# Designs tried in a protein design chat: VH-VL binders against o27280. Part 71

Target 1, 266 residues: o27280
Amino acid sequence: MDSMNVPEVLEIKRIVEESESVKTFIFSWDFRREVRPGQFVMVWDFRDEKPMSVSLIDPVRSEIGISIRRVGEFTDRVHGLSEGDLLGIRGPYGRGFELMGRDILLVGGGIGMAPLAALADEATARGMRVDALVAARTADELLFLDRLEAAGVNISTCTDDGSCGFKGFAHERLLTLEENHDMAAVCGPEPMMFQVMRILDERDVPAQLSLERYMKCAVGICGQCCLDDTGFRVCAEGPVFWSQELSRVREFGRYRRDPAGRRVPW

## First folded at step 3 (VH-VL)

Design n85 (framework fv_acasunlimab)
Fold by ESMFold2-Fast, scan of step 3:
Structure n85 (fold): chain C 266 residues (1-266), chain A 122 residues (1-122), chain B 108 residues (1-108)
Amino acid sequence: as target 1 above (266 residues)
Amino acid sequence: EVQLLEPGGGLVQPGGSLRLSCEASGFTFSSYWMSWVRQAPGKGLEWVSGISGSGYSTFYADSVRGRFTISRDSSKNTLFLQMSSLRAEDTAVYYCAKDSYYDFGSGYFDYWGQGTLVTVSS
Amino acid sequence: SYVLTQPPSVSVAPGQTARITCGGNNIGTKSVHWYQQKPGQAPVLVVYDDSDRPSGLPERFSGSNSGNTATLTISRVEAGDEADYYCQVWDSSSDHPVFGGGTKLTVL
């Protein structure tokens, strides 16, 4: 797509407070640059550049939305911005989700619901039946429930503390849901995704998982995008992977790496 | 248990601006669609604007589009209506109202605020 | 946009049954909700989803909805039922709620 490697300075059109720690930033977008659910953009605040998944794709209004969780210095600065302020956007990058079949399952944890909300919009627009399992630690961290409901999605919730829906983890809730799906899409904390993937594999449901932790290498400028024993690059091959691809990665769901590259258990 | 409190309205000259607020309690504010509904003196109920729980989606009646802006602050459990370019025909009691469902298209208004009188006159 | 039509007024004697209609094209395919409003007060939900009642509301209030007409029925009418009544639907095509013009119920 034209100009995808040059950051475009865009005005923040609207800001939506999704929770105490999550905001969605909405920009006018020229859809001659096509964007698909599961793709990401590089967000530039004129000091640092970070990858963010696209959470809203609206070609009718010519808008995209980017949902950002406050977790560090960069995101703190971006959260301090107001409507009318400017951000640089470069992209989109990566492989998007592929829709197949008629009945799909979405499993999202926390901010992982962001790319899945965009996918839900596309799936329902195609007339697919969509079931979403939305998971978070507490009720106030559940995201996009109103958007999903408005789109006609069948929603199940779970919270670690039991403040909304099933009390427990996403994979525990999934075990109580015995419906056939043609595919699943999963995004959230890696330990959650690993457990969910195992259940879906046992049920012979093909799953696509968004592995966003390595996205900082969007243009392949660092070797840290290589996964443990497969050698492929998340930013070039991903961030969306089929469960069969991730099953070959010994590191997935079992280890993380500290700044020195050493393996530490989850 | 559920309460919607509207602090009060005002008298504004034509062309002026005014912001209304509605403080919610007794339910999970960020999970429900909220609306503003107005009633001109001696007239019926007219829906003005609606906003989703997350604030992603906003909707406006044709009569106020481009002049009014609905917003919410989930950290303060507060719904707002920023009114600009006010006209005499905007004179009404403004009610905030809670939708019964997350789904904007299927809800009814199960709770209403007490109403805020806005008078646009010189 | 979708239009709901209500009679401007209905009169009824105490103890009798009042019927307030809400007309709309194929309104029977929509969920109809009813609100009661007394002078100087906010509206109060009295019937939702065609025929369901909020907790604490008298059984004298009931609703129906079929074809092109929804009806709010108030049996054994009391002086305290005197109020304006509004029907409401959500118009999915225009993506907003629509209210009827209101009916003033006078208890003679």
Scores: ipSAE 0.000, ipTM 0.375, lowest interface PAE 18.9, mean pLDDT 82

Design n86 (framework fv_acasunlimab)
Fold by ESMFold2-Fast, scan of step 3:
Structure n86 (fold): chain C 266 residues (1-266), chain A 121 residues (1-121), chain B 108 residues (1-108)
Amino acid sequence: as target 1 above (266 residues)
Amino acid sequence: EVQLLEPGGGLVQPGGSLRLSCEASGFTFSSYWMSWVRQAPGKGLEWVSGISGSGYSTFYADSVRGRFTISRDSSKNTLFLQMSSLRAEDTAVYYCAKGRYFDSSGYFDYWGQGTLVTVSS
Amino acid sequence: SYVLTQPPSVSVAPGQTARITCGGNNIGTKSVHWYQQKPGQAPVLVVYDDSDRPSGLPERFSGSNSGNTATLTISRVEAGDEADYYCQVWDSSSDHPVFGGGTKLTVL
C-alpha cells in the first residue's frame, strides 16, 4: 500500500538552535513524498511518538526541518540528541495551508511561527507580499526572525513584556498594522488566535488557523476529534481551518480539554 | 568582555568619502542588530543607520539615505559605514552600537568609543 | 518621524531626587530606554524596558512609563550623576530607533 504510515529511521543531519527552548532538527527528505506548509509529521524517539509541525521545506537541499520546543519528558529527550543521532519520522499528515491573492499576513505566537516559517518560504517563492507579525511573551521566545528577513518578509514584532518591539499582545499590535491583505494565516496559543481571528473577521480578511491540539485527530486517533454538540469532526480536515469553520465552535478560544476530556478555561 | 573598537576618524573635504569600521568581539556578532549613531559637536544623539543580524535588512535615516551604505562582514566580526558625498552637517562623533536583539526594536547595550569625522575645507 | 521631547536641563541638589521626562504620543505603549553620557564618553545604558536596570547599576536609578510620558528617576543624587540623559524608543512606522533631544542634569 503506502509507506507513509511506517516510521522511517532518519539521521539528524543538522540542528539549529532557534532559542534556549527551541531547536530545529533537519533531515534529508525524499520529495517524491510531497510536503506542504501546515502539515505535520509524527516524531518517534523509540519510546514515545508526538506530532510536530514541519517548519522547513527545502527541495533544493532535499531537506525538511522540524522545530521542537522543550516542554516535557519527550521534548527534553529529543533536545538531548546530537547531529548523527536517529529519530523515527512518519508522514506528512494533515491539511496544509492554502495560498490565494497577492498578499498575506502571518500572525505567529511562540512556537506557532514554526509552520508559518515554512508558509512564508512558499508565499515568497510564489511572488506574494508577506507581512509577518511575530509575537511572544519575551524577546527570547521570538522565533525565525532571521529566516523571515532573509526571505524578504516584512516583519513586525511584539512581546507581552515589551522586551522587543510593540509592548503588548498580538491582537493589540495587529490593530496598529495596515488593514489590507488578501488572506491571513495564524498559529499560536488559542486565546491569541481567537482575538486575532475576530479582528481579521471585522476587516473581511479570510484567515486560516492551525490548531496543534488537533494534529492527532488528522491521523485518525479517536477520542479527541469532536469539538462540541454539532458533531463536527476536525480530524477529517485539520489541523488547518478557515476562520469561518472555527467561528462555529463554542469552545475555540474559551475552553480547552484536560486529559480526562473535561472542559477547563484557558 | 564585549568590545566594540572603532579605528581613528578623519578629516575630509565636502563631497569626499570615508569608510568607518567597528571591530566586534565577545558576542555572537551575526545574532544582533548593529547601528551607527552620531553626535554633532554640542548636539544630541542621532540614529544614522542600522543592519539586521543576518545583514539582509539595512535601514537609513532620511538625512543620509543614498549617500551612506551600511554593511557587515560576519567572518571578521566587523561593521562598516561607507560615507560618500559628505557635507559639513555630517561632522560628528560616530558611534557603533550593539542592539539587544536580532532586529531594530531593542535598546543598545554596548557602544564603541566613537570615531570623530570632520567635514571641512 | 516619531518625536520624543525632553527638557533641555534639570538641576537638583545633592541627595535630592531628579526626575527627567520623555514625552511622546502614546509612549506608554512603547518600551523606553535611557542612556547616560558623561563629557567625552560614549553613552551608557542605565534603564531599559521602562524600568529594568543593567547589572551593576545602583538602585537609585529607576524608570516608569505610562500614557504620554516616561520618566527616569534618580534618587539620592550624587555629583557623579551629572551628565546628559537620553531616552530612546523604537518607531514601528519607520522601523528605526528614535532618541530624545537629551537632558543635561546639573548637580548643584
Scores: ipSAE 0.005, ipTM 0.433, lowest interface PAE 14.3, mean pLDDT 84

Design n87 (framework fv_acasunlimab)
Fold by ESMFold2-Fast, scan of step 3:
Structure n87 (fold): chain C 266 residues (1-266), chain A 121 residues (1-121), chain B 108 residues (1-108)
Amino acid sequence: as target 1 above (266 residues)
Amino acid sequence: EVQLLEPGGGLVQPGGSLRLSCEASGFTFSSYWMSWVRQAPGKGLEWVSGISGSGYSTFYADSVRGRFTISRDSSKNTLFLQMSSLRAEDTAVYYCAKTPYYYGSKYFDYWGQGTLVTVSS
Amino acid sequence: SYVLTQPPSVSVAPGQTARITCGGNNIGTKSVHWYQQKPGQAPVLVVYDDSDRPSGLPERFSGSNSGNTATLTISRVEAGDEADYYCQVWDSSSDHPVFGGGTKLTVL
């Protein structure tokens, strides 16, 4: 609709430094425009526009938060902003997570914890039991641990280098956890998500996975679709997909393509 | 009832070391950001150090960086400040203080009673 | 490195209104918190998030924050209000609290 496609210029109310490379920008929000965990917004710095997941949804304070990792020119400029500065926000877009049952597992890697942090808040507010497996390469890249703990989430951590918690990958840690869950939500690097999905499928736990590369498809841009072995393009509403939908996509978790179209292993 | 109790403090010679502790009760200790704030005799409040609820993030004022180490032990509900290379300028009452909510709340709702650290020859 | 500026002292007669200012560049875009400290005691929170009051605090205490100045207002001042008052913000650039220098309120 018109209101969703026109950027609203909002003042940065508060900035939270999540790590050396990640900041959360908090804005006052009119919740007559509904926002759900798993949705994203387009962030406009008056020069470029990029999709960013919503990481805080707080109708009590009338605030939303957007977590941004510093990885390039756009994000470098945004990280240079201060409280009181202005950004354009358009959205929300995409389909969000669905909450089902009483016990939920969250598995997040790096910045993938951003949409899961918003989901954790909603799940705990509904009285659900929430277990979170938070994974990163190193301890300083683990995100939202204090926020999750304040919400009453049961946290397990793992780092590739062993600097915090279990030494190893998310799927290796998951194999040592014996909890039963009614559903799971997963967000992080695609190889991690593939391995986690396989384990959850074996445990008969329905899983929802959030894929950043499909955010543009959700706003009607269809140039970066996956190809199967027959050359068929896969284009679906995102960024959140059920594991059943992703099991038919050959590229998921196995390889990606560079700008020249060549297969690149993860 | 939230309580922050600060055993410790004392007289230390310049160049010496001292560890402060703050025993927390009445709240879920591991869920909240904790800080040390000091006050030199007759002077104002100066933030010294902070630590996240999980303990993964630590922060220091420029005046103490490299000399002080903040840590916490969630199994004992205790916050620590290890002070080394102490200077006369570090003489102050040291308060531990908690935030009401780590994410989005940036003020101190409860303070310990303070412990005096005197650095003198 | 953010800096908060408070007057070192303010004097007021009983029953009058005391106003204690806290100056900072664009402080109106930040949340300001206020602490009362009596001699020999730990600080006590009296106003948070610009204008909110902790449970049990008298309505005489109020706060405002706009532009470059935040203000703690104490109406119908009583002898027991005599104390040092500190403002505080959270500095987003260094992710730590910043305190003002403090204001000694003297009730004449």
Scores: ipSAE 0.012, ipTM 0.519, lowest interface PAE 8.9, mean pLDDT 84

Design n88 (framework fv_acasunlimab)
Fold by ESMFold2-Fast, scan of step 3:
Structure n88 (fold): chain C 266 residues (1-266), chain A 121 residues (1-121), chain B 108 residues (1-108)
Amino acid sequence: as target 1 above (266 residues)
Amino acid sequence: EVQLLEPGGGLVQPGGSLRLSCEASGFTFSSYAMSWVRQAPGKGLEWVSGISGSGGSTFYADSVRGRFTISRDSSKNTLFLQMSSLRAEDTAVYYCAKRSYDFWSGYFDYWGQGTLVTVSS
Amino acid sequence: SYVLTQPPSVSVAPGQTARITCGGNNIGSKSVHWYQQKPGQAPVLVVYDDSDRPSGLPERFSGSNSGNTATLTISRVEAGDEADYYCQVWDSSSDHVVFGGGTKLTVL
């Protein structure tokens, strides 16, 4: 549809400060355009556009939220905006998470909790039991704990420095959690997701993982697809993939691509 | 109702072996970590060993490492502690205990009745 | 190895407030749990996750945890509260459950 390719100029209705480095920008949304957890939008500040995951989907209030971490020039400019200012929003894009079964485990690292917070809302609304492992470098970077608690989610935390919950990485914490789940959804740094996927595979828990680097493929911005070590072209509409798909990609969690397309270790 | 039943225990000679068991009912056994916690006569609580719900991860206090083995059988809803090279200082009441939902930051929400192990000639 | 320090004994009169401390380096960053043990019985959980109470336990039991000290507070103490009390944390550095040495509460 043409409307999906043309940015709609929307007023920033509310801004929620999630942490020193993360803000959620809330907009009125016309729900005649379906949006699902795991999908993203293109955010245009009238200079550059970047893909951002949808972190809040509220059809009762007719609102969506996008959570943005401050990491560069574009995000610095967006973080400088106030309620009432305008941004261009195009989308939604990508395939969303699929829900199945009665119990779901969410594993989120840093800003990766953003799409998982929206998924938690949907899973809870469907009557699923939701367990979340929320991971970050420090306590100040743990995101959406109050929102998850309000939704009735069972929360486990870990921080690299031990400032909140388990001291260690998400996968180390996961080794110590023993719930058997019908499915899992994972979003965060790729090395974290790789380790988490290995554990979930061993437990025979089907998982969906959201990969930021494949958001460009979903909107056609990337003119090339990554090749794994087996020589297969990995250029499916992302950003969400099943663990069975990613287990066939040798570079997942081990390598990234530099600007020349060369494999480099994480 | 959650129950943890410990039918084991007894008198054993120094250097001997003994296996403790803890029969669980009233909860989904494989979904929860379990631990053994002991208490010597007149002394405090001492954590001995822990095992993940799947049995894939095991942990031991330094005092028992290499001598004790924790295991579980999900088909029988039973937790085990195989004790070998027993010493007089291993004399204690041994409790099996169920971890709460959150394994590492979690608490022990249910405890067995305890079983006395006496290591003496 | 991580160590939790409790006073060995605390005495209070009936109706008064008992405070049992649990000292540990940066314990405020950990979840602290408290157990009550009466003679010849298994321990019973009385406070978990620093300040939460199990269903059915009196509101007289409460907890706090900040900095280097966690505290179990028992208000309007009754004779039936006489017991040994243990604090407990998980030490992620050693992958060990750590118990305090225990505090004997005497109601005189």
Scores: ipSAE 0.000, ipTM 0.391, lowest interface PAE 16.9, mean pLDDT 82

Design n89 (framework fv_acasunlimab)
Fold by ESMFold2-Fast, scan of step 3:
Structure n89 (fold): chain C 266 residues (1-266), chain A 122 residues (1-122), chain B 108 residues (1-108)
Amino acid sequence: as target 1 above (266 residues)
Amino acid sequence: EVQLLEPGGGLVQPGGSLRLSCEASGFTFSSYAMSWVRQAPGKGLEWVSGISGSGGSTFYADSVRGRFTISRDSSKNTLFLQMSSLRAEDTAVYYCAKGKYYDILTGYFDYWGQGTLVTVSS
Amino acid sequence: SYVLTQPPSVSVAPGQTARITCGGNNIGSKSVHWYQQKPGQAPVLVVYDDSDRPSGLPERFSGSNSGNTATLTISRVEAGDEADYYCQVWDSSSDHVVFGGGTKLTVL
């Protein structure tokens, strides 16, 4: 068995409340086990194990952060924990983002900003110019704005209800922004990512997109992570994919998989 | 509510020209591909032309290529079809149709205009 | 050029099931969409991406697509379902939207 496949019990060092529904849990990390933006870990609360994206990578402090949105029984239990409590962490897993060029656009929806926040830190540390389009349903669900500003990122916001920034969806806001980026990285709901991908493809901006909801395939559950038409396996080739790869997957942005593996509309 | 308003058609002699317009409201116009679909009297639907959300990609049926030009003005939320070298066979009701996605490649048409009659006759 | 073939007409009694076919070479590899058109009206989307229904459409409408044939199925047919029905695909080899010739559904 690889050591990455054995959970390590770690103490919660700090908890940052990002919003009413999102918390970032920070752990000491031994960077002999490297981790890159776009990768995820399995979080074990000693009852259930769930995949979570790494949202903070800090080798100087020897820390990683994992941002978790409260959406069900597992995440409710984890949100009830305090500094000093223990969680099992296994990984990292998956393919991380690649950085190219000098200017990058980040497009994130909701919790999808979590892996993009880690990517923003790396891109700014490399001296890249970073523009972020941060999208959410409402203003109180916009994540990481203060962290992105502290990193020197130029931020545009949009909310479905118009409570902050542009009123509308991420792809609608993107159409009003000038095109001057060498690459893009996108993470959020698949319908949003599909629309954004098509705009970026038309503008000849190479993009990487993260399909993080299917990350459980990395631990041997691959039935729901195989993308039809091409036979892609998110666990083997993802969760990060280039836009050219996803443009040929008919399921992307149209369908999801239910627990039985059947195609169902969004 | 999504609305596509086609403000009338016209009568044109063979070899003439006509510009159709379709005014969109109730959605972010530039986020979706648009198409023109026509229907000759008593016949079926025939796709004429399509344009991506940005206007960067345009597509044409073989029967109209080189004669028709599709375009869009996002500042006015308006889709256009410039028709030239018109033939009797171009006589049809022309519908503007909204795609579900930014590109035309894998999309369907979720909303249609009321249609505008174009008659090409001497 | 890619061609979609539909029967020109289908007749059904009220309450019965109507099946309208759309034939195309390897159509099962494409996404098929279906439109209903009543006299003097614009087409209305009734099925998209082979089998999905738009919000608000009756559950009586369903679709399937495999091999060389896609099918629109209308269960418990009502007089108000009488219309022309068209199938549609995108053909990537020609960069064309392709419509079938249409099927007139008559409820007798």
Scores: ipSAE 0.000, ipTM 0.427, lowest interface PAE 14.3, mean pLDDT 84

Design n9 (framework fv_bamlanivimab)
Fold by ESMFold2-Fast, scan of step 3:
Structure n9 (fold): chain C 266 residues (1-266), chain A 121 residues (1-121), chain B 107 residues (1-107)
Amino acid sequence: as target 1 above (266 residues)
Amino acid sequence: QVQLVQSGAEVKKPGSSVKVSCKASGGTFSDYAISWVRQAPGQGLEWMGRIIPIFDTANYAQKFQGRVTITADKSTSTAYMELSSLRSEDTAVYYCARDLSTGWYGKFDYWGQGTAVTVSS
Amino acid sequence: DIQMTQSPSSLSASVGDRVTITCRASQSISDYLSWYQQKPGKAPKLLIYAASSLQSGVPSRFSGSGSGTDFTLTITSLQPEDFATYYCQQSYSTPWTFGQGTKVEIK
């Protein structure tokens, strides 16, 4: 009788450098504890604990991977670790993506491609056709292109500066892509996800959107995860939401919350 | 406020098909999913599948794949569950329920009254 | 599929008793757990959602607790109308799955 809420101290088995600022940390995992694409774990460096999306789920190798972008003190310390070093991991937590239909669209921005890479692996293993729109500000921030290609995913890219693929934003690129998808999964900056959601709604494509950046509190006990007007919490009811539900949240795409829980504009 | 009303009891022969209806009133039919759950005599609850009417998409429990079809008619606010190749083991009460699991709290907050389906020769 | 196991399968209690029913998931489901009451010949009725949230119109004697894999439904002062079978249900991932049920009989 093990508790999922107690951190397990795990050895870093392998580190993959995804870009200058992103690394994937790979751990052995006992798949009697199932993990699904879209779920997150709490990563503990013995000082601070932060939520991180699961980006690799590999039952054949008995491994999970967690992709971390270097953006602050915690992630800087974790990026300084080597294979053989230890991290505390607890979870998984949250509701993952639901797969339906035969043809799916993935729309990812920056590090938001991490949970979508895991979803792409599951979808292709199930025989689904997967189209991925991978968006970033610059070519150096496009993630998982080699992994998606190896999985048989049909890839489109866009960068704000035009350094790779279409020059422009994800929603502008999406307008030039075909409309024949049974569902979509979207993860990235909230203003991007809002614009993408609107286009998918007009196309009658059901979309699931992941609000991972707001998961500050595991197990749903923290008000920082709360959305306006509906009162539900991202870490308790998400991080994955259907577009129908997010269209009713006045805050989505317009506001974020600071550490004190106050509304601030994007 | 929201009410789900199901079609009446049916007696079917083995190998036939049955189509049960679930008509919603009060609230907006297209806002939420409709799940179908059955209960054999003296047994527990078994989820069969759901439809999300706004998206016209359905998903099913693996056990019922190929035999069950769940559809919705938004113009009449009615969901349907059709089960083919009926066997005696399909004798059960079939319920529809409003399914708020798509982005809300994951609850079945309103249920139909149930439709008894008896499969006998 | 996520398996849901309830304990006990049945119990007999007197009016005014505190009754506890437990539900265990085969893997972590966070707080994506609902509790339902079913009376003979009737459809199930939602009591608790998100493990601990009381559904509108449900008496305050009902409460839920737990997270992860272990969950409890408590009835603090059993009433005659509480004669029923109680089911837990996970809404973490499809297929949605229910516990086998706990029958509460008043004596």
Scores: ipSAE 0.000, ipTM 0.400, lowest interface PAE 15.7, mean pLDDT 82

Design n90 (framework fv_acasunlimab)
Fold by ESMFold2-Fast, scan of step 3:
Structure n90 (fold): chain C 266 residues (1-266), chain A 120 residues (1-120), chain B 108 residues (1-108)
Amino acid sequence: as target 1 above (266 residues)
Amino acid sequence: EVQLLEPGGGLVQPGGSLRLSCEASGFTFSSYAMSWVRQAPGKGLEWVSGISGSGGSTFYADSVRGRFTISRDSSKNTLFLQMSSLRAEDTAVYYCAKHRWYSGSYFDYWGQGTLVTVSS
Amino acid sequence: SYVLTQPPSVSVAPGQTARITCGGNNIGSKSVHWYQQKPGQAPVLVVYDDSDRPSGLPERFSGSNSGNTATLTISRVEAGDEADYYCQVWDSSSDHVVFGGGTKLTVL
């Protein structure tokens, strides 16, 4: 055993309501167990466990934050908890983002801004210039804008319905931006990430993309991940992948798997 | 075929300067990051400096920062390392190396190496 | 600064399996690459991104990376595998490429 595979029962220190559907749960954390932006933890409510991205890493206050969107039975139960209640946390797991260069572009969609918010904190602490394109369906689903502004991040927004910022999709907004960056980090719905990746590739901007659907593969839970067209392989450690590697995965941005393992268009 | 040609090394006195070059062919030069990696006689590999494909970002090991300057010329498909204030401990074989993509990726091709000797 | 630790030497008999370790704090969160260097020659990539192999390299070379240790495994070792082996990562906190000190593999 190592500390990554031993769950700790932690008290919920603080809950931040990010939106009607998203809450950030803050815990005291012993940073002898290092956590990097882009990594995730397994959250255990004593009935079931699910992978959740780390959205806050604060070694000065000795805290981590985990942002959870309400999408099903497990997350509904967790959203019903209060400060002082207990959750089991196991991890961290997966590869974190790697930073390079002086300038970084963050492109986040919906809850995908959660791991990017943690990355923004690290990038700004290292003296990098950080630009963020924050996308959502509606203004109410834009996340972490106040936190990004407080960190000194230059923010552009877009919403599908035009309720805040540019009216349109993230990739359409990106086409109107002229600034070149040394790297990009992208997290959000897979179709959005695919379109963004294509534009960044054309602009010669290396990008890392976080595919949350692959988080269970990093802990060995997923038995049917297919990463190539010629065979089945257990997915390697995710959720962060480089854009050039994802360009070789034919199904990225085009197909997903249903519960029976069949290919289904996005 | 990808080729990285390092035309030659040199002997310089401590405090002197020397410019290394690496001529690249067989790939789209401006699309890939490149680095300089050195190896002192009988010692291991030590990364010295890196540059992004566009040239917009440069990186330096602490031991050479302020003394060495990495640059690239896309019109000549050539990578440079301008070395100044040279010290005896800079004596090494210097390799130019191509990253697979960006400066954080692995090295897929290496030059043949050029010997730099800093001696009085 | 980030440090990678390798054993200075490993000895193995022909046909046996050699294991070369690369230790680093939370190295499992990084991508590890491995290079082979023979005397008087430039390094050659043998494993990248923890466990992937370059085209044309024997399947005898494999890698793993978890926790604090990455490992290069060379199965059915041949005399021609005798060389120095280096592990390498990118340390994003310093923007540095970091190499291990190297391991001399001796095939007896």
Scores: ipSAE 0.006, ipTM 0.427, lowest interface PAE 13.9, mean pLDDT 84

